# VH-VL binders against ER membrane protein complex subunit 8/9 homolog, part 3

Target 1, 192 residues: ER membrane protein complex subunit 8/9 homolog, of Dictyostelium discoideum (Social amoeba) (q55fm0)
Amino acid sequence: MNNNISITTEALSKAHLHSFKHHASSVNGILLGKADKNSILITDIIPLFHTQTLLPMFEVAMIQIEKYCRDNNIDMVGYYHSNQCIANELEPEPIAKKIADRLNNELNNMCFLMISKIEVNRPSGLVSIDKVGSDWLKNRKTLITIDTTSNSEDINEILKRNLQNIKESQIYDFEEYLSNPTRDWLNKSLVL

## First folded at step 7 (VH-VL)

Design f2 (from d1 with heavy chain T28S Y33W H35S, light chain R54K)
Fold by OpenDDE, fold request of step 9:
Structure f2 (fold): chain C 192 residues (1-192), chain A 122 residues (1-122), chain B 107 residues (1-107)
Amino acid sequence: as target 1 above (192 residues)
Amino acid sequence: QVQLQESGPGLVKPSQTLSLTCTVSGYSFTDYWISWVRQAPGQGLEWMGLIRPSGGSTSYNQKFKDRLTISKDTSKNQVVLTMTNMDPVDTATYYCARAPYIWGEGRYFDYWGHGTLVTVSS
Amino acid sequence: DIVMTQTPLSLPVTPGEPASISCRASQSVSSNLAWYQQKPGQAPRLLIYGASTKATGIPPRFSGSGYGTDFTLTINNIESEDAAYYFCQQYNNWPLTFGEGTKVEIK
C-alpha cells in the first residue's frame, strides 16, 4: 500500500469532467503515471464507462490502454470510480471492487480512488480506497496531494472555468467510443 | 539476439549497500518488464521485484521492500538494483530476467542474465 | 504467498526413459505456471509457460500439463544433456514464487 498519492491538475480536471458529464450515473476509468515503492504520481486518466461496466469490454480497453502506455512511456497506476450520487459518499459499487481486484492482480502496485465532493480539507475531491484482505474500504486518512508544478491555479477555479467553457462536452470515454468509433476516448487532443 | 548482463561488485561488507546493473540489448527496452531474482548457494529462486521500463513503475516482494530499490536508465538500456543493509544471508547469485507482458498474461521470464555472485562478508 | 511444492526433489533417470516432475500449488494458479531448466553454473532457461506452452527452441520431448493446483513436467526419452535442476514458477498471484527445484540425474 502506497503512503503518498499525487495527482496533477490536468489529470484531476479530466476525472472531474468525466464525472460531471455523466453526473446522473456512475463513472470509472484508468489512472496513468508512475508508481514507486511508497508513492504514486498520477499524470493522466483514461475514462472508460458511464453506465454498466461490462467485463469483456473492460478487457478490450485494457489491451488498448496497455499499448498506449508503452507508446507514450507511461504506466497504468490505478483505477478511479464515481458513484451516481457523489454527495452521498457511499462505498464503492461491487463492480468497482471487481475491477480494482483485476487491476491489482495485474499491476500489484496501484491505487483505487473514489471521486467525491471537494472539501476544504480535501481539495482534490478524491478518497483512497484501500485493499484490506479480500475487500476494498475507504481510507480518508490517506493524503492525496494535488501536484501544481505545471499549473499553480486553484483546482476550484480550473473546474469552474472548464464548466463555463463546456469542456465536459469534449471529453469522451471508452463506452462512447464503442457507440461511435470516431470519438477519441484516449482524449489525446483534449486541452484544459 | 536478446541479451541481459549483470554487473557490479562480487563482494560487499555487512551493513553496506549493494548496487547491481542489468544491461539489456537485442530488443526494445520498454516492451518488456525487468525483474531481479536471486538464488542462494544450493537453494531455490527468489523473486525480489520488477520495473516497468515504459513509465518506470516498480513492484516489490514485501520481503525486500524496505531495503530494495529498482530504477532504470532508458538512455543506456539499464536497470539498477540497490539493496541496503546487506547481510551474509544475502549472499547469492543475482539475476536480472526479462518478463514478457501482455494484458492478462506474462510475469514469467523468457530470458535471463548469466547472473552475478554477490558475497557478503567482513 | 502461494507455496509451490515439487516432487520429487531428486530424480535419477536412465537414458531413453521418461521423467515426470510434479509441482503443486498451495492454491489455484489457473494456468499461470512456468517451468525452467537450470544446468550447473548457468542461468535458468524457460521451458514451458501457460502450464503447457513450449518456449521457442525447446525440444519436443519436453511437455507440460496441469491446471489449478497440480502440474507436471514430462521429459520423454531422457538424454544425457537433460541432467539439470528444474523449477516451476507461478505467476497468478503476487509475489511471484518458485518451487524448490528438482535435480534430474542420469544413471
Scores: ipSAE 0.888, ipTM 0.939, lowest interface PAE 0.5, mean pLDDT 95
Fold by ESMFold2, fold request of step 9:
Structure f2 (fold): chain C 192 residues (1-192), chain A 122 residues (1-122), chain B 107 residues (1-107)
Amino acid sequence: as target 1 above (192 residues)
Amino acid sequence: QVQLQESGPGLVKPSQTLSLTCTVSGYSFTDYWISWVRQAPGQGLEWMGLIRPSGGSTSYNQKFKDRLTISKDTSKNQVVLTMTNMDPVDTATYYCARAPYIWGEGRYFDYWGHGTLVTVSS
Amino acid sequence: DIVMTQTPLSLPVTPGEPASISCRASQSVSSNLAWYQQKPGQAPRLLIYGASTKATGIPPRFSGSGYGTDFTLTINNIESEDAAYYFCQQYNNWPLTFGEGTKVEIK
């Protein structure tokens, strides 16, 4: 039996809006939630970088996210990445694979997701990247379900509304926090 | 003073379900992962799985994945191992052990419980 | 799974002399290796982590070295209470795996 991946509407919205905010570049971040024997539930995300990922700064971010997890009874369960180039939309960049390896070695039970377009045959807009031998490869057969328990609104409507209101400008990542520490990269006050 | 104490039945019949409890004290429950490790008589150590104290996420050795569940009760400072369909080959001393919850530190075990012998026979 | 191979499996020792136990991993585990002592009827005790870092309260006669695939636990000036089972554990890859152990006995 395959592990099932589900993501709340709120977490999914944040991930897509992070990508939309920085549509001319790659973005990445950490998935938070709970990973069990047969399932991974993603309930939040922490945006990290929207330019070149600086590996020493990634390690600093991980230390802080770990403390956040301990304080809030939530776990790191994965990593997301969105490519800059539409022609290579689903092929993870080498840096993304390196980060995924780092997380996999630390956590074991985690998922690696690429952000893509929301379509009828991919309602979440996410694609799982699975570890196969020593490499990370797309698995378009993995079903990623939207968990609507806390918010049943259609993701397309949420994204349309928030883009019309330029709400993506209110999502901060760790890179922005490093430049201006008044920017809350945990996005605790964000309402979508 | 750090303590980990395993408790549960010493004898289980084949096909029954084993339930063991690890009760911890002397430190903050959220500062360490808890792992279960077993040792068959006269044999080496075998890692079974672990649980994160924060959200309760689990990782399992594939050998046990279909039969093993690890859970926690933070209010009681307890971690519970449940293993179904026990067989005489599962006769072993079962230990709980803690690993630092520190990014990059790794999963080595700085304190172990005393272990509890579980014999599986009719 | 990473296989951890210990040598020797049995090590008779004389008090006051040094002893060494080797642990070889089937692939690199960098410095992510721990050593444990287990006396008969007792729980394991952490001696070394990170290949060479002594755990709190461990006597200075214990030391660890190595990187990658080859690791050594050294016990200088063996004492009678050092008679025990010693095993290594890698924590570089999942699943976590242990060596089969070395039984150290006083002659």
Scores: ipSAE 0.831, ipTM 0.901, lowest interface PAE 0.6, mean pLDDT 90
Fold by OpenDDE, look of step 8:
Structure f2 (fold): chain C 192 residues (1-192), chain A 122 residues (1-122), chain B 107 residues (1-107)
Amino acid sequence: as target 1 above (192 residues)
Amino acid sequence: QVQLQESGPGLVKPSQTLSLTCTVSGYSFTDYWISWVRQAPGQGLEWMGLIRPSGGSTSYNQKFKDRLTISKDTSKNQVVLTMTNMDPVDTATYYCARAPYIWGEGRYFDYWGHGTLVTVSS
Amino acid sequence: DIVMTQTPLSLPVTPGEPASISCRASQSVSSNLAWYQQKPGQAPRLLIYGASTKATGIPPRFSGSGYGTDFTLTINNIESEDAAYYFCQQYNNWPLTFGEGTKVEIK
């Protein structure tokens, strides 16, 4: 789908925090916001995995996330993935495609974003992955913008501040929650 | 009890825009998805699109994507269908229907409005 | 799009006899199949979802079976009130699609 994609600095920074915390791993999660006919606005993220993505656990997480979305008047609008390997960081891994397929079956109107570990402060560090037939392919023509309407602060400043404050230590994903149920994988208390 | 009710004009001229409203009651508005489904006279059912009232996200049948817009008014528990460039072929009974908002359960419709007949004619 | 094909399109049934309606999907829809009843002048009513799960308030004489591409709605001991159109609907893939409908008539 040729939807324009906008991501808030907050959502993007959270995704990067997840990636930074697990810099030696592939990471993934769910994108939250609103999706309409022509555009998708991403306003938040829910981090999921940083090692192995198991589909049964993914299912469990999704049930909880959907409930969270209902309770907070927000929608699941997509999937993000960041590869471990920097050499081909914008090419979706097989597991990412599988997750995207599963999510697409549920949502229909969604986006799949690859997130760079290198270009963290530019839209060019985000690549939309489109479903083409039974496959998922990069579409560099998709317009992706960083939405600064809610926060005028420059993404570089946010990222710098977060790094200085070791904010990545405060974000938890679902996988970490599974290991320690006291972890807030929805990151309700996370302040960026 | 759960109720859905469609309202709008029963007659639209060709090239004009159709606007229908689905008013829901008897449950929490944001807990379920709302779809529009139409049925031409003597024909089968055709899914047009849906909205997730919680966040307002929409999904469309590609057949209607260019002409169809679905929106919601949470304060009124209403979902609105807007369809442009109506043609006689769009003559049908239009239904709004409720679908569970539960991961993995799927998108079947457990409650339907009574439907409203829309005739497109000069 | 997944095409749902129903057979037969018309089914005359004698009261007390069973009725079976087939729904075939052009590709596998797993168990993501629903059945609806629509009486003349009325909106569809959900009968079955998940291929075999009866909706609330649906009489025991209605049952659904099948998986993948072939599904069956069975109405045991047909009653006069069961005269209606019956539709299958897949919700495994987008867009959601319905069968053509089967008209069940009471002899």
Scores: ipSAE 0.874, ipTM 0.938, lowest interface PAE 0.6, mean pLDDT 95
Fold by OpenDDE, fold request of step 9:
Structure f2 (fold): chain C 192 residues (1-192), chain A 122 residues (1-122), chain B 107 residues (1-107)
Amino acid sequence: as target 1 above (192 residues)
Amino acid sequence: QVQLQESGPGLVKPSQTLSLTCTVSGYSFTDYWISWVRQAPGQGLEWMGLIRPSGGSTSYNQKFKDRLTISKDTSKNQVVLTMTNMDPVDTATYYCARAPYIWGEGRYFDYWGHGTLVTVSS
Amino acid sequence: DIVMTQTPLSLPVTPGEPASISCRASQSVSSNLAWYQQKPGQAPRLLIYGASTKATGIPPRFSGSGYGTDFTLTINNIESEDAAYYFCQQYNNWPLTFGEGTKVEIK
């Protein structure tokens, strides 16, 4: 398990946007980027579900995401999950742990992040979930850094702007794609 | 035709760093994972680590994680193994091997390089 | 780590006879099991993956079976060219691990 996780402003914004769009539900998705020996850099996300996570559909999505990654020279590097309320400080839901296990089995080097409330000492609003034996547990000591190399704007300002511009209406997840195949669940055209 | 070829020094002194290169051809470089596997003389096979050439992500056997680094050069279709603090116990034939990059199918190796013998000796 | 145990480690076989090699995993690896052939001075060659699926170009006399913890590689009607080491490999869990190898010798 990597001890150093970095996430770009763009990726972080997308993750929060997905959570905001479905604020009354739990949400999840895949983290994309590069995973090195001791660090993971997250540069993008792919939203998956906002209601019930169906494992067969998850598998279908993963096949497509894998192809997308190959085509775009990027790797799947992890999984993100948000509870129904971001203020919920509970451990990940069982389904989240199951998905994390599935991903870990495939990728070996990956991270599991929970979307939580943004705090002064945790401006990303993300919490690392670490594999401990056969379980997944929160580890708030894991450093998650916002990579501001490409954008130095404060994440709170970005999120505020996104909400003001109703950007959540422009992001789609795989579940929405299943309901309407015309929706771009890879969010290739999303500009935040 | 799919081909993998290891190259590097056949002799390394103790405490020195080993560098091996795996050059691949005959397929799209980013479509498959590349692993390093070694075999001590008369012994079995040992998985060391792998790289995903698409994004460059790596995965290591914990046994080697501290002194093994795997990297890639996409422009040359090459994967590089760097291993520090070599010891006579590290004497082995080192292979690079291709693993299909298919979700859910696991990681077996469908093509192997010829291997290169690395002897660690003073 | 999952330990893969092969039996026997040495297997003398007369041409025309069948040969069977066993591979046991210390825990279940489902069907995520591969078999390799390695001739002297050569790299391993994939024979079987998914426990029972033959790789491209592999002769019909080679077959794999098993699920969970117990697997078998069978070579029917052994030929002189089949003299080699044979390895099993699990890819169900990280790290990937191999069996010790079985030396098949032709009498």
Scores: ipSAE 0.883, ipTM 0.938, lowest interface PAE 0.6, mean pLDDT 95

Design f4 (from d1 with heavy chain Y33R R52N)
Fold by OpenDDE, fold request of step 9:
Structure f4 (fold): chain C 192 residues (1-192), chain A 122 residues (1-122), chain B 107 residues (1-107)
Amino acid sequence: as target 1 above (192 residues)
Amino acid sequence: QVQLQESGPGLVKPSQTLSLTCTVSGYTFTDYRIHWVRQAPGQGLEWMGLINPSGGSTSYNQKFKDRLTISKDTSKNQVVLTMTNMDPVDTATYYCARAPYIWGEGRYFDYWGHGTLVTVSS
Amino acid sequence: DIVMTQTPLSLPVTPGEPASISCRASQSVSSNLAWYQQKPGQAPRLLIYGASTRATGIPPRFSGSGYGTDFTLTINNIESEDAAYYFCQQYNNWPLTFGEGTKVEIK
């Protein structure tokens, strides 16, 4: 596992907005960026589900995401998951672990992040989940850095602004796409 | 026609760093992953690591992770292997190989370079 | 790591006869298995992937079978040009691993 994880404000905002849009549900998605030997940089996300995750549908989504990644010179670098209540510090749901295993078998070099509350000591609101043997366990000691290279604005201000502008309504996930194919679940045109 | 070609020094001294280049042609560079595999004389094949030319992500065999680095030059359609602290035990033919970038099945090698023999000797 | 074990390691065959090579995985690799041919002084060539799918340009006399832990490469009507080493490779788990290789010799 990589010990150095960085995430851009844009990617982080998207993940939180996805969680906020479906605040009463569990949500998940794919992390995009670049994974090196000892570091992972997350620059974008693709939201997947907000109700139930069906493995066959997940596989279909992944085929499309992989194509998207090739076309845009970006890689899949991980998985994010949020439980139904962000405020709870529960372990990842069993389905999240299964998805993480599936992704790990494909990528070998990846991260698993849970969305949680933004805290003073954890401004990203993300917690790393590490593979330990055949299980996935929280590792709160893993530092997740917010990459401010492109935007130095405070993440709380960014999120506040986005919520005020109801930007979460403009984010669509794969599940929403399945119900309405006109929805841009890759969020290609989303501007935050 | 798809072609992969390894190039670099055939002789390296112990403790020195090996640098090999894999040049690819005949297809879109970013559509496939590039792996490095080596074969000691008279021995089997050993997977070393990979790079995704599209995004630049890498993955390594844990055995080599500390001293192996794989990088790319998209403008030249090249992948570079750098391995530090070479030892006579690292004497082998080194191959770069292409793997399809297809979800669920892209971990076999459909095309290989000719391989380049690297001898580590004082 | 998944260990791939090939049997036999040496296989003398008379032209026109069939040859069978076994590959066993230390744990299940599903159908994520490939076979390669390597002639002396040459790089490996992909023969089979997905345990049973022939690669492009591979003659029909080459076939693969198996699932889980036991796999077989069969060469029907062996030809002189088939003299080579043959390797299996699993790609179900990281790191990717290969069999020891089987030397097919023509009598």
Scores: ipSAE 0.910, ipTM 0.950, lowest interface PAE 0.5, mean pLDDT 95
Fold by ESMFold2, fold request of step 9:
Structure f4 (fold): chain C 192 residues (1-192), chain A 122 residues (1-122), chain B 107 residues (1-107)
Amino acid sequence: as target 1 above (192 residues)
Amino acid sequence: QVQLQESGPGLVKPSQTLSLTCTVSGYTFTDYRIHWVRQAPGQGLEWMGLINPSGGSTSYNQKFKDRLTISKDTSKNQVVLTMTNMDPVDTATYYCARAPYIWGEGRYFDYWGHGTLVTVSS
Amino acid sequence: DIVMTQTPLSLPVTPGEPASISCRASQSVSSNLAWYQQKPGQAPRLLIYGASTRATGIPPRFSGSGYGTDFTLTINNIESEDAAYYFCQQYNNWPLTFGEGTKVEIK
C-alpha cells in the first residue's frame, strides 16, 4: 500500500464536521474520489454512522453510494473512522477493521484513514491504516497531503466559521437519513 | 447485443509502447467495469487490470504495474490499454472483458471481446 | 496470489456420458469461483459463476459445485460441441487468477 493520498480541504472539513456533530461517539463514512496507480485523490465523503455500525445497514448504504457514484462519475476510494475514545484515537477499532475488510474485498485500490477529533490541520491527525497480511495496521509513512486547489482556506478557519454558523447541524449521515428521509446524507447542498 | 471489440497493432517491436482500444456497445457503459486479460499462445489466461466506468479509478496486477496504464473515454465508449517497454514474452492475445459494477455481485466476466493478437518481435 | 490448479489437464470424453473437471485453490475463495469455456479461435464464454450459478443461456447439462478450495465443473450428457478448453477463475482475492485449463476432447 504505497499510494500517495490527497484529500481536498472540503472533504476533510466535512469529515471533521461529522465528527464535531457527534463528538461523544465514533463516526465513520465513505471516501469518494479517484484511485489510480500510485495515488488516491479524495474529493468528497459520505457520512454513515455515529452510533453502532450494523452490517446489514452498511450493505444498504453501499448499494446506494455505488449508484450515486455511477450517476456522478466518481468512485468509492476508501473509508474513514474517528474513534469515540481519545486515549488511542488513531488506532482502528475492531468494527472499523471489519468494514475495511469488506470494502477491500470489493475495491482493492482503496485507503482506510483514521481521523483525529483533536488534531484537525496537521498530517499527524490523519493516519493511513494499511492491510498487512490479515490485519490492518497504522502506517505513518504513507504520504497524506491536503489538496487546496479548489479551496485554499485553512481548515481551522473553515471549521471556526461553520461552527459559528451552526453548520455542523446541517451535515447528515446515513443513520439520520434512516430516521428522517428528508435528511440528505449525501449533503449535496452543503457549502463550506 | 452486447459487443466488446479490441483494436490496435498486431505487431510491435521490442521496447515499443503498445496501445489497444476496447470499444463497447449494446449496454450502459457505467453498469460494468472493464478488465484486460491476456493469453499467451498455448498458455492460460492472465488478469492485467481494470478501470471503473464511473470515475475512472484503476487497479492493476502488480506484475504489470510499472508498465501498464488503463484509461477511458466515456463519450466514445472506449477503454484504452497502454503498455510500455514491450518484450517478446508479451506476445499474446489481449482481451477486454466486462464484469458487473454492482456491490457484492463479484468479478466474473459475462462478455469478452474477440481478442487481438499482438506479436512482439524484430 | 491465489494459485488455481486444474485436473486433469487433458480429458478425453465419450459423447452421452458425464465428465468432471476439478479446480483447487491454494486458499479458500468461498464461493467466488467462475467457470469458462473457450473454443478454438474464440473468446472465453462464461458458464458458471458463484461456484454453482449457471450464466444466462447455459444449458442445464453444465453444473458447478464446491466451496472453499475444491470445486468441480460437471458436464452431463457430453455433446460433440462441448469439445473445448475449460478453465476456472477465482474472484475472492486480488489479483484475479485463472486455472491452467482442461482440454476436453472427443474420443
Scores: ipSAE 0.820, ipTM 0.900, lowest interface PAE 0.5, mean pLDDT 89
Fold by OpenDDE, fold request of step 9:
Structure f4 (fold): chain C 192 residues (1-192), chain A 122 residues (1-122), chain B 107 residues (1-107)
Amino acid sequence: as target 1 above (192 residues)
Amino acid sequence: QVQLQESGPGLVKPSQTLSLTCTVSGYTFTDYRIHWVRQAPGQGLEWMGLINPSGGSTSYNQKFKDRLTISKDTSKNQVVLTMTNMDPVDTATYYCARAPYIWGEGRYFDYWGHGTLVTVSS
Amino acid sequence: DIVMTQTPLSLPVTPGEPASISCRASQSVSSNLAWYQQKPGQAPRLLIYGASTRATGIPPRFSGSGYGTDFTLTINNIESEDAAYYFCQQYNNWPLTFGEGTKVEIK
């Protein structure tokens, strides 16, 4: 498990946007970027589900995501999950742990991040979930930094602006794609 | 035809750093993962680590994580292995091998380089 | 780490006879098992993946079977050219691990 995790404002914004869109339910998705020996840089996300996560559909999505990653010279580097309520500080749901295990078996080098409330000491609103034996547990000591190299704007301002502009209506996840195949669940055209 | 070829020094002194290059051809470089596997004389095979040429992500055997770095040069279709603090116990034939880049599959090696013998000796 | 144990480590075989090599995993690896052939001075060559699927160009006399923890490589009608080391490899869990190898010798 890497101790240094960085996430761009764009990726972080998308993750929160997905959570905001489905604020009454848990959400999850895949983290994209580059994973090195001791660090992971997250530069994008692919939203997956906002209701029940179905493992067979997860597998289908992952095949497509891998293709997308190869075509765009980016790697899957992790998994994100949010609780039904963002203020919920509970451990990850069992299904989240199963997905994390499945992904870890494929990638070996990955991170698992929970979307939580933004705090003064955690401006990203993300918490690392570490593999401990056969379980996944929160590790608040893991440093998650916001990469502002491409955008120095404060994340709270970005999120506020996105909400004001109803940007959550423009992001789609894989589950929504399943109900309407015309929806771009890879969010290739999403501009935040 | 798919080809992988290892190149580098055949002799390294103890405590020195080993650098090996794997050059691939005959397929799209970014479509497959590249692994490093070594084999000590008369011994079995040992997995060392991998790189995804597409995004550049790496994964290592914990045994080698502190000493081993794998990188790539896409412009040359090359993967580079760097291993520090070499010891006589690290004497082995080093292979680069290709693995399918497919979800739920891969991690077996469909093509191998010829291997390069690296001897660590004073 | 998953330990892969091969038996036997040495297998003398008469031409025309079958040869069987066993590979046992310390824990289940599902069907994520591969077999390789390595001749002296050469790199390993993929024979079987997914426990039972022959790689491209591999003769039908080579077959793999098994699931979970117990696997078998069978070489029917052994030929002189089959003299080599044979390795199993699991790719179900990290790190990837190999068996010790079995030396098949032609009598």
Scores: ipSAE 0.911, ipTM 0.951, lowest interface PAE 0.5, mean pLDDT 95
Fold by ESMFold2, fold request of step 9:
Structure f4 (fold): chain C 192 residues (1-192), chain A 122 residues (1-122), chain B 107 residues (1-107)
Amino acid sequence: as target 1 above (192 residues)
Amino acid sequence: QVQLQESGPGLVKPSQTLSLTCTVSGYTFTDYRIHWVRQAPGQGLEWMGLINPSGGSTSYNQKFKDRLTISKDTSKNQVVLTMTNMDPVDTATYYCARAPYIWGEGRYFDYWGHGTLVTVSS
Amino acid sequence: DIVMTQTPLSLPVTPGEPASISCRASQSVSSNLAWYQQKPGQAPRLLIYGASTRATGIPPRFSGSGYGTDFTLTINNIESEDAAYYFCQQYNNWPLTFGEGTKVEIK
């Protein structure tokens, strides 16, 4: 299976900044873009939770995200997760696998990505988790590239600049929206 | 009134590429996924694949993955099926059908096109 | 792939009498089951979805039941226009799969 996954610089920075904002906890969210036969392009992300994910609230979020997708000519293409525990940073938590199964049943064509450190051999800081039989397993051989069509700046410089400007404080997730509805969890006005 | 109409050639030679167009009307294009389903003469129905009306993401039956491409043109309310390397066993009536594009709703087809017979013969 | 098996494959009926068609899935599909009617030379028409919910405009003589692996379409008070092929379809798993069909004939 030779799936190619690419993510725009903008979407990638949002995902990492979501994790940075809540560095003491697990975070998750939905990947948006377009999934084709041999490739998935991720162009945006929607942050969801940074504490324990409650499945009924996940279902509510999905209904709203799907309407957003219809209104904006974009598709749900996957799910991202970042673990709290550095020692097991690439092992998906049971709740993440359950969410991935739910999404896979609805989408059929999707990716499941774990957020990790940006390194020379992992420039995006992302690792694919592939469905194998009934389980979800790491696949470091899946190519995950950064699409630089709209922004060719190095992701490390983008993250450094945005952290210096405290832009992660402007990223809201669905959980924060539930406590204060003025928090735009779709992050429509965010500029990185 | 909801309408789906398939159009394209009724005869294709072996090894050629088939292109069929599904033109839809009477509903908001982005509210439903479009699927392709075929029926060989004297046979049951076979699901081929789908396309999301929003971003154009696709999903295919593994049987057809290497030969099948589904695309859309939202401005024309059209979905196009392209299938390469046609063989006489691909002779069938090809239908487009719509399914709800609603999270958690079922993948059942409430409206179908009239179908177009494609014969693959020398 | 989930295999959908229909019985009977051929069903002669008399107008005014009831008829039943069975559909069995090779593994559980919960209630994610639809029934279609297909008259000769026509596209399928949705009758039932969710195993038991009648689609809009479908006469009440059509009803569906079942859960898991065993499903039934019942046609009460058969009318002559009900002569057609009837198919079940599961939508619990990818790929979507259909039963082979049941031919319902008058007399």
Scores: ipSAE 0.825, ipTM 0.904, lowest interface PAE 0.6, mean pLDDT 90

